# VH-VL binders against q96il0: the designs that were tried, part 221

Target 1, 167 residues: q96il0
Amino acid sequence: APERGAERRDTAPSGVSRFCPPRKSCHDWIGPPDKYSNLRPVHFYIPENESPLEQKLRKLRQETQEWNQQFWANQNLTFSKEKEEFIHSRLKTKGLGLRTESGQKATLNAEEMADFYKEFLSKNFQKHMYYNRDWYKRNFAITFFMGKVALERIWNKLKQKQKKRSN

## First folded at step 7 (VH-VL)

Design T5 (framework fv_ebronucimab)
Fold by ESMFold2-Fast, scan of step 7:
Structure T5 (fold): chain C 167 residues (1-167), chain A 120 residues (1-120), chain B 111 residues (1-111)
Amino acid sequence: as target 1 above (167 residues)
Amino acid sequence: EVQLVESGGGLVQPGRSLRLSCAASGFTFDTYAMNWVRQAPGKGLEWVSYISGFSGKTSYADSVQGRFTISRDNGKNSLYLQMNSLRAEDTALYFCAKGTEYSRYGFDYWGQGTMVTVSS
Amino acid sequence: QSELTQPRSVSGSPGQSVTISCTGTSSNIGAGYRVHWYQQHPGKAPKLLISENTKRPSGVPDRFSGSKSGNTASLTISGLQAEDEADYYCQSYDSSLHAYVFGTGTDVTVL
């Protein structure tokens, strides 16, 4: 097993190598694209005195990010798998092997692939419509909570100013 | 500390209705998907119904579609399952389960369950 | 009704390792939907043990690990202990059923 010291156990970020906040950063950090979704993850900064409302907003943004990443990772995997199955099926129908004489994967021409793309797009039309609907609902909720957080911050500033004025 | 407490189970005759409740605490209820999962005595887990936190979108297992209705009251941190036209095969322990995220993720917290027995 | 196939039972001695397989189809695990694992002791609610194929929730010992390849996910319990006697369920999502699917469940016995 790799060596580990007690101090390294507390300080080494586990699995954080693909998104790491900049040194001295007190803001959100954007990492490299995810392997399957091709979306860049955001590491959200957590203030020391985060309010319950601020926590709710941050969790909503984190959940929306994970929902987006899971949707696109699954969509990309589904596309790749169905594409492979379509190609395999067409090659079998033609009586052709899955590999060329040079050992490369056998492919279909653009005209043959057009059938796959048409079917894939029509099959996934409703799924993408539901995704867009849910995306807008999530953004509406995020905007609503952003407004509530902004009001909370204004109220806190007002309360502190009023407290200083009266006491 | 996340807690989910189910109630409303009992003995009911076939064809009748029953309403289950789940009281949630310790997390921001309205932002998470909620689910009902059941387990017949001595059998495995079966997903029953889903409701999203953000959109309020619902979905149901084929075995209960058209008979059961999932709903939530975010102001009361409560989840409900209205069960109509109950059948003997609906006899099970019904768990309230919190989604980790959207419907494609797992269930990170579960209640202790409420027993529904459909029998004459 | 369970949609994912697990062995009915697995047994081992204290300190050994056991692996539980969870086999799906092209519409669930094979389609890339993530697999989650639950531990259920008799008379108790299920507890999330592994999330998203490989992630351990807070409080779960590192002797529990998950993996996934193709249509199959696996849960490995190393350093088997008496308290690990329980039923274990895998869970994913099925795109053709538009439903969450659970495994048939595996009874782990520590001999």
Scores: ipSAE 0.000, ipTM 0.465, lowest interface PAE 18.0, mean pLDDT 80

Design T5a (framework fv_ebronucimab)
Fold by ESMFold2-Fast, scan of step 7:
Structure T5a (fold): chain C 167 residues (1-167), chain A 120 residues (1-120), chain B 111 residues (1-111)
Amino acid sequence: as target 1 above (167 residues)
Amino acid sequence: EVQLVESGGGLVQPGRSLRLSCAASGFTFDTYAMNWVRQAPGKGLEWVSYISGFSGKTSYADSVQGRFTISRDNGKNSLYLQMNSLRAEDTALYFCAKGTEFSRYGFDYWGQGTMVTVSS
Amino acid sequence: QSELTQPRSVSGSPGQSVTISCTGTSSNIGAGYRVHWYQQHPGKAPKLLISENTDRPSGVPDRFSGSKSGNTASLTISGLQAEDEADYYCQSYDSSLHAYVFGTGTDVTVL
């Protein structure tokens, strides 16, 4: 089976902010929006004592983020392509060129574009429904593992307290 | 291209101090955990210290706890190790090592190391 | 003691397969903490060879493979080549020490 090279996992720093408590713990860091999906990637903070269960949760969240970004990148590309084809077709029907004399792209009014949006949404209704179904399934799994991690952390705190009191 | 370049090693007398530096390039430095790992001549690898990305939360091997301090300057893409009260057993080649993108437990890139010799 | 146990040396001829074991305890590998493998040529820095028990970084040949069962992880080098002559270290995390732990190291010689 063919294997592609590793994809870029990190986005170059920009003017995006980070949030980090002073020298105690840090929150996940949010990167700039991906140019295709328009979603901001989350770079996960890795705890000092990350357990195998915590790592499984983090990887599940990372995989879900990648799946989500890929879906919206593909959706946005499809939308942009079909939008341009619709505009081109309508301008041709009107006997107009693709660009104005000033070199700007010729455009349709809001009423005409409403037809495109309605058609696009109707055509992609099932695709969006399946996306929402999978999104719910993935979030259920994430919530389940978040619960397991929370219970593990409570158990570890209780064990630590017992050891302190026993000594 | 990821690069890590250590400096600051040398010959130092027992009980004295030394500060190591690591210059990082080719990746978003502030988002990754950074580590120091040492190797005594003819011996295996020994983890020394960890510092998280973003916050700078630290941890240390028991052998160096209270004597060594790891720190980072994200604005300069630099990692440091302040070594106080040096002992003969601290003699080693000190590597700067980058944490993996998806796990703090692995080290995906290493510098060439800087030699620290503690002797009279 | 928290160092992971590896054989001191393993040898083979070109084209053969060799396997290096890495044995831990219930506080590290046995607790489910992931195992990473590093290759170190004389005078050079270690290079990540296998991550997260089984994953190969880009640029690592498929003749290198990792596995893990219970308290033991293994690195297998198939189709042994002269360039594979190096020291190999496993690494995990130990919950009782709150520290990263490396294996004792294995010297692979290609006869």
Scores: ipSAE 0.000, ipTM 0.476, lowest interface PAE 15.6, mean pLDDT 80

Design T5b (framework fv_ebronucimab)
Fold by ESMFold2-Fast, scan of step 7:
Structure T5b (fold): chain C 167 residues (1-167), chain A 120 residues (1-120), chain B 111 residues (1-111)
Amino acid sequence: as target 1 above (167 residues)
Amino acid sequence: EVQLVESGGGLVQPGRSLRLSCAASGFTFDTYAMNWVRQAPGKGLEWVSYISGFSGKTSYADSVQGRFTISRDNGKNSLYLQMNSLRAEDTALYFCAKGTEYGRYGFDYWGQGTMVTVSS
Amino acid sequence: QSELTQPRSVSGSPGQSVTISCTGTSSNIGAGYRVHWYQQHPGKAPKLLISENTDRPSGVPDRFSGSKSGNTASLTISGLQAEDEADYYCQSYDSSLHAYVFGTGTDVTVL
């Protein structure tokens, strides 16, 4: 069953930015990029007569957005943390301090950073593979339901015209 | 956590006007649809009016269309119902009810209600 | 009157199961619009009991269950208890009225 209270205040995991849709909009609203995921959240408009099929599509899109948001927020945090740890480790190995004489963060050159990227990609290969698999599955499902909703709307328009003509 | 508190009800003569208020807390008010639902003494629930979370799109039951106006002030976390041309059949306990989503679904939280009595 | 039809009352003994029907038309439940159920104790506000035909909100006991078939939704209360004595209302949306509709309400009595 859907959770209540504080969990229903947010449409996404902690870290997603709050945004304000236009007052008279009858369409989906796109917010600013999230601080952690760097993805723009979409806030979905719910029509007054939303069909069960339209609701299923919308919930699938909302769930996919939350899943995607959480994945990238966690991935970017992990990347940043491991990158900083790698830089500190390599600077220690060289006998160098973490700051330059000017107070700036000490950095590694691109050649040295290539080792980190190689290690990070190798370490996260399976995780990214599962993400891509699930991303394609979710987008296929969304596309399928979008097609079903489109057919439903066409059928409903035909029914409405037929009913008006029968009066 | 979620709390809705209605106010503004009272005794009013037929043909007069009354304004109801609902103070909301414990949730992101501007995100969710808000509704007014009434219950005449000893009778069932009757939906009165809806206002969407984002667009502020409104809808009304046929019995109140043209007489009642729903509005919200997101900066004050408040919902309002302006009731004009009141009739005896408008006598009821008026509940403020939060939508389960920003659009039209169910009502997951309700206030205690404010009593409106339309009588001479 | 554009209400969903419920029995006026149902009764049972503690431990029994009772079922409340909610019958609509092709413009609401029959059109596939979701059904929600509310429990109202005397002098209190309604409480959401079942959301979207079958979903139980957090804190609602698993002895409450919802189902839907065609034009009719049903609320089943298994293992009936004294605290279940209340009024129960179904609610859906009607496409022809462009409005939410509530059921006529059912008074559940525990004997």
Scores: ipSAE 0.000, ipTM 0.468, lowest interface PAE 18.2, mean pLDDT 80

Design T5c (framework fv_ebronucimab)
Fold by ESMFold2-Fast, scan of step 7:
Structure T5c (fold): chain C 167 residues (1-167), chain A 120 residues (1-120), chain B 111 residues (1-111)
Amino acid sequence: as target 1 above (167 residues)
Amino acid sequence: EVQLVESGGGLVQPGRSLRLSCAASGFTFDTYAMNWVRQAPGKGLEWVSYISGFSGKTSYADSVQGRFTISRDNGKNSLYLQMNSLRAEDTALYFCAKGFEYSRYGFDYWGQGTMVTVSS
Amino acid sequence: QSELTQPRSVSGSPGQSVTISCTGTSSNIGAGYRVHWYQQHPGKAPKLLISENTDRPSGVPDRFSGSKSGNTASLTISGLQAEDEADYYCQSYDSSLHAYVFGTGTDVTVL
């Protein structure tokens, strides 16, 4: 039987409904946010005929992703640890337990937490400046290699055109 | 066929300097983080220094901070460790180690090591 | 530097199972940083055995397995063989030191 099924109203086929599975990937795949960094990882597709230059670009993007994931995972863990230590210290000073009568974690109000947030941001200002500097350097390098790959692809197409004319 | 070959080790007196080299082959060198890890005779592994790929960002163990400098020459596929103000406790086999493509702070390939002996 | 704590030695007979623990703190393994394991035969360079707590690199036998719970990671060697006689090191990252940290090392003896 014809398996056309019910018509789905897509005014424009703007998106692919399915991506290739990671093990049979035809394209880069974007995963769910990492538990620690809260950033979405990209699983890179490796073409069968990947050029050395394309490999270099992919490796650079993968290394940059790992660097970025590690920075934010580290930063988020540091934030969470220092926040919990601050809350614990303040509750201890007040003679309060770590849990409320309802069994939830005891928390401080927004006014009490404001000092912690200001201190944390100030304390980490230099680290974030170095991160931004390195992030820009990495993106510049990626853009540079993307340009080189684009030129290589254009050159290969031109070479193929020339070969077609000569044949 | 990833290969890492260290050189430059030897006997050196306390307070002097020594420069280690690591020749890399079999992978796209400039896109990977590189590390130095040492092992004192009969002791365990101790991380010494890190350098990232394209950005060249560095970090050091507290025991060597201010004395050692890690660097790389991507055009020569080479990693270096400049060791200044050497101490007896720096005596160790020094390994060149390659960072993972996807891993956080893991080492997927190691060289055979070069021995540094600091003695008067 | 703060090292991860491993037993000094572990022994077993061929075909048996042995487990090596790697205990950290709230600033490394307890903070969620991944654990990697390395095997070092006498006079040789370390070789990556387990990555990312549980992943086996190509060429590593499936009798090697890794796990992690709380502040402790474990390496289990099932079907112990003579060639497994080596030193084993765990490794993670420490957020308070901003440094890579290795375990104290465990000598595995096959009786």
Scores: ipSAE 0.000, ipTM 0.474, lowest interface PAE 15.7, mean pLDDT 80

Design T5d (framework fv_ebronucimab)
Fold by ESMFold2-Fast, scan of step 7:
Structure T5d (fold): chain C 167 residues (1-167), chain A 120 residues (1-120), chain B 111 residues (1-111)
Amino acid sequence: as target 1 above (167 residues)
Amino acid sequence: EVQLVESGGGLVQPGRSLRLSCAASGFTFDTYAMNWVRQAPGKGLEWVSYISGYSGDTSYADSVQGRFTISRDNGKNSLYLQMNSLRAEDTALYFCAKGTEYSRYGFDYWGQGTMVTVSS
Amino acid sequence: QSELTQPRSVSGSPGQSVTISCTGTSSNIGAGYRVHWYQQHPGKAPKLLISENTKRPSGVPDRFSGSKSGNTASLTISGLQAEDEADYYCQSYDSSLHAYVFGTGTDVTVL
């Protein structure tokens, strides 16, 4: 016995808004960008009469969103930390402090930073290739289930039309 | 009927390894995230590790990061926890927990737990 | 261990109402992550009691209700019964830790 007011749900990825989609809305809702991943979360509408197939599709989409959010949140954090470590290491090698005499952060020139970007991209090339592969696999699965749900909905509409026309 | 049955717990010396298993039935296993949650004797619940349904993406509590590895075999409806470099502080009842039907952030079904005791 | 703070114990008489608070921070409950509640009887596995702040799973009596305000979530048990004597845990997600977090747990005693 679910309560009427409890039927509507949304996903809650990192940094997601507390707000549910409007009650009259029968579609997904897009939230503000996540603090860490910088991706906009999707809040999925959950129908009262959700079929098992529709539920499987929704859960696959929710899981894919969580995976995507976690990947980019971790990637952005790793990039920021390794960038700071690289800068600190290079400044120490030069015998320089982490701050200028004016109190500003000591920085490396564009040529030196290019070395970091090349290293980071090369180091993470395989990781990004596996991410792309998994992203395509997930979207293939989602598309496949979307097709199944569409066929189920068409079939149900046809059955209702036949029953209605039969009196 | 959803069932989760843990196994593999026991008495083990510090620094050794142990592998826990969880056999799942009664639901579409590959669709749901799975988790390990532990409870030390007389203490509260502590989340240990997460694994997503389709992709197998993982996450760990700081206390076990680098020592424990969560994995799953969707074809066998089974969840695993490989525990390396065990410490006395890892002594606990280990629960297999299914991600909720309502939200990926909750746990709607739990196994009976398997006891892991780390002692010399 | 636990990131969410609960009172150690709460007691009441049969038929009374008791409320258990669960206080978090700006990175979990305060950030809008939903709160789930679990009931654990001695020697048993936890059971999901309230999902997503307010939703009751099938089989949970309507005398159990959840609410949330700011950094604090609350579980209210109305019409307290002897079978409600158990440990209760809140749980949410923490965005800064990238981890699920449980409450410290509350022992409910029925006098």
Scores: ipSAE 0.000, ipTM 0.480, lowest interface PAE 15.8, mean pLDDT 80

Design T5e (framework fv_ebronucimab)
Fold by ESMFold2-Fast, scan of step 7:
Structure T5e (fold): chain C 167 residues (1-167), chain A 120 residues (1-120), chain B 111 residues (1-111)
Amino acid sequence: as target 1 above (167 residues)
Amino acid sequence: EVQLVESGGGLVQPGRSLRLSCAASGFTFDTYAMNWVRQAPGKGLEWVSYISGFSGKTSYADSVQGRFTISRDNGKNSLYLQMNSLRAEDTALYFCAKDTEYERYGFDYWGQGTMVTVSS
Amino acid sequence: QSELTQPRSVSGSPGQSVTISCTGTSSNIGAGYRVHWYQQHPGKAPKLLISENTKRPSGVPDRFSGSKSGNTASLTISGLQAEDEADYYCQSYDSSLHAYVFGTGTDVTVL
């Protein structure tokens, strides 16, 4: 998985050097979809002058991302395994093999698969309810802290302008 | 300067309870995951418990699951470990430790530890 | 006690190099989880010595270096000094346990 970074440029008059490591990059890095969760991870750039409030926002976003990744990785693996088990069990009950005469994987009809989907959804209803509640809560908190960081940046700009006195 | 100070250790009898505290300073406490790590006399390090920064999500070593409870009070910059049904095997020096900038990328700061002795 | 295997002891003379191995499994080091190293002097708390396989925290001498290959990580101490006499622990994360795991620990003796 590639990451982008930045390096000091060689200019004719070289000033103070600044290097952004490839591993951390000077920008947030978006990776390929995770094999299990199918979600793209974001690796957040950490500036050297990060404020405590900016750090709090970044940590909240990182924790939320990891929570989300773990939930969906587990959910997708559980779904795939239970689906495969359901199909194999039903084919066994019908006295059918796992492959058709044409060599393709044997499948169940839409009505039989609908039974599986209804059972899976029903069994996981409370789990999904708690996921949605926590997802909403986390996104609200992230939005709140994004607002705080924006206000801090505005305040810092205003504070710098106020110190620009003539004389 | 980052500082972690444990307290609450002592001598207790098997089957009783004890509550450990860790006072944190010098960093934005509520954004970092925190851990308890123990070390029995003359033995190695054993991870005990974890609590995340924002959500308060917890996890425990199998040896303490169901007996110990990790918690935090972000308003007081404090981490706690409630230890119930103590056993002789729980005798150890208990450290609190702070996760680095990214979760599961090591513990960058440790306290000096508080000693818990469970007599048999 | 521990999920990662280290040698019980390593010894060397001042100026020599010593290497400590840390062997895990496919659920931790082999799964790509990073390895961290701690130094613990007698009666003291552990101190982070190497993070993320190879990274030295500020204040750690260049004599300490880390590496990783497959299921095994290594800590190398070059130019061994009397002050390096301590216990050394590796650490990683284990996906099957959903937990941090420590190595068995290695006692480094400077003769």
Scores: ipSAE 0.005, ipTM 0.572, lowest interface PAE 10.0, mean pLDDT 82

Design T5f (framework fv_ebronucimab)
Fold by ESMFold2-Fast, scan of step 7:
Structure T5f (fold): chain C 167 residues (1-167), chain A 120 residues (1-120), chain B 111 residues (1-111)
Amino acid sequence: as target 1 above (167 residues)
Amino acid sequence: EVQLVESGGGLVQPGRSLRLSCAASGFTFDTYAMNWVRQAPGKGLEWVSYISGFSGKTSYADSVQGRFTISRDNGKNSLYLQMNSLRAEDTALYFCAKGSEWSRYDFDYWGQGTMVTVSS
Amino acid sequence: QSELTQPRSVSGSPGQSVTISCTGTSSNIGAGYRVHWYQQHPGKAPKLLISENTKRPSGVPDRFSGSKSGNTASLTISGLQAEDEADYYCQSYDSSLHAYVFGTGTDVTVL
């Protein structure tokens, strides 16, 4: 059970509970968000007698998650870098320093930042379209293999029942 | 038993090309990510390139980006590294390494390596 | 280039414990990416020794243990034996480089 698996999660050295995958979980587990992608990874349960088909499905799901994590980590880093460059450029154009008189980091108002957000989204439109296309293709493949695994499990259950009846 | 056997290394002149191969056995090759990792004589390990199992997506260390190409032939259980515009600093023992799981980022099996020497 | 810092060498006597540190940054170990450890004997390929910070692969003695805190991971070898004399490398993933990164390597000498 999920409750039993959760009881075995690792604790941070500081004594603060930090979510880590349970060592002997009997189900998939969702981890903490990645710092750069801001997405929560899924840690998949691996049965001792995992079939080649089940392994293929798990690897497909893991690889799809890795692809998704890499895309958003890249996107978030690009956003942060371009945002910082935009702010510095606008402050320089106004003849302002990067810090206020009080030592706080200088910022632009919401109206000025709206220009950056519009430009960033426009510039990255094609990239996001390709991401969405690939996301749907990957999920179709996952659904297909999930169906194959379900059929394999039904077959194994029937095979096991027949063995019991022959004894 | 998982086995990885590298081949194709040798002595080459700067600016020339070389192709490395890795023959894999003992696992379902097409479902696992594969990597090249190198080690210069007396130095540490340096990751070179990655290719995913399912999608064939590739990535490269900055030091080799644009010069090296990783590829695989799942029908032959083989991994390749095409090395172009070789430099003296590419001199190293090149290991074929198998990814264990995408979430771990570890290399659970390694070949014995093939030596590449770039010298005039 | 490696992005993870290890001590050049550590030494100990048989039966003693030694600890090897592996220090990263906020884009790798500090970002929550797991740390893996490899043992390399002279003239041999590296062998996976510890995975996911603390997990031992089958066949690895319980004398080897791993831990992690913040930006630093550690490998501890208890009951040091002559056959533990080898190079040890930590490894993680760096999200800003989009690359796997190795430590600088540590030479363990059994005196």
Scores: ipSAE 0.000, ipTM 0.511, lowest interface PAE 15.1, mean pLDDT 80

Design T5g (framework fv_ebronucimab)
Fold by ESMFold2-Fast, scan of step 7:
Structure T5g (fold): chain C 167 residues (1-167), chain A 120 residues (1-120), chain B 111 residues (1-111)
Amino acid sequence: as target 1 above (167 residues)
Amino acid sequence: EVQLVESGGGLVQPGRSLRLSCAASGFTFDTYAMNWVRQAPGKGLEWVSYISGFSGKTSYADSVQGRFTISRDNGKNSLYLQMNSLRAEDTALYFCAKDFDYGRYSFDYWGQGTMVTVSS
Amino acid sequence: QSELTQPRSVSGSPGQSVTISCTGTSSNIGAGYRVHWYQQHPGKAPKLLISENTKRPSGVPDRFSGSKSGNTASLTISGLQAEDEADYYCQSYDSSLHAYVFGTGTDVTVL
């Protein structure tokens, strides 16, 4: 079954045909959070008569989404890895095992973890600055193309009205 | 119709440089990722390099990393491959290939290829 | 080098059916990356024959079909014709290499 437009809470009963009439458009679909990035992917609806400008905008948004997901997936994996290494190192320093006597994973208190968070943020400051710079550059480009697409759609509607008036 | 035309191949000595070009037409060039794929005489296909459409994000096969540089000029609908420190193992027919669509990881159109021969 | 394993050659008579396998690993086909197939006639550029495991591009005859199960994809050519004599390559993406990977290639001979 197609999943585009599955943002709607209600589901149709089994055996009922669901179709988009020619005069009605479908919308983008938002998927579940990615395992690594924790971001929800957007599956873009492709119009039947997509213009070159609309295709350019859609692909730019798709590429930006992939870039964003890749950045956060890498960031989250690095965070998790370094967090575990930090915890293991501190437990070893304290003379404690990696597991409690009950077999559960040993942890550090909030004060000890604060050291890790401060170090991680400091270490990754430049990386986050470059991310923000690229994020703004990409959003500027997307806004620019959204404007161009909007103007194209306005022009097409005006042409349509002209044809209707010409009989 | 979509066309990709490679040029710039030729005979070159080991350790020298060569620059390949690919002229694209018939599609919105700046929205598609582009690739270089090579084929040594009588051998199979080997992916060489990738460049994204909008951001110009690049990636390379391990065999060429640090020696080859992929680039594009969206205003001229052109793709390039700068090949430095060439080795005999780089001898191959080099194809320009267009990504089918974003996130599909496939090539829907290929050029005819340009032959690069590295020998003394 | 090629990362996906294909048989070196397959042969058949006109009108028969032949199948080419493409076996990957857990970092490519086994990870869910789709498989694409290319046909290359001698001295020519490759042409996309099957995309995303099963889809035929415009202009590709319906006697070409693709399938995928686990870490293996297959290309089936039914009603074999003389013009099908060519090299066939599968292709996917590898998450460990962060690279596009091709199969070793299969030479199809029509006897």
Scores: ipSAE 0.006, ipTM 0.525, lowest interface PAE 10.4, mean pLDDT 81

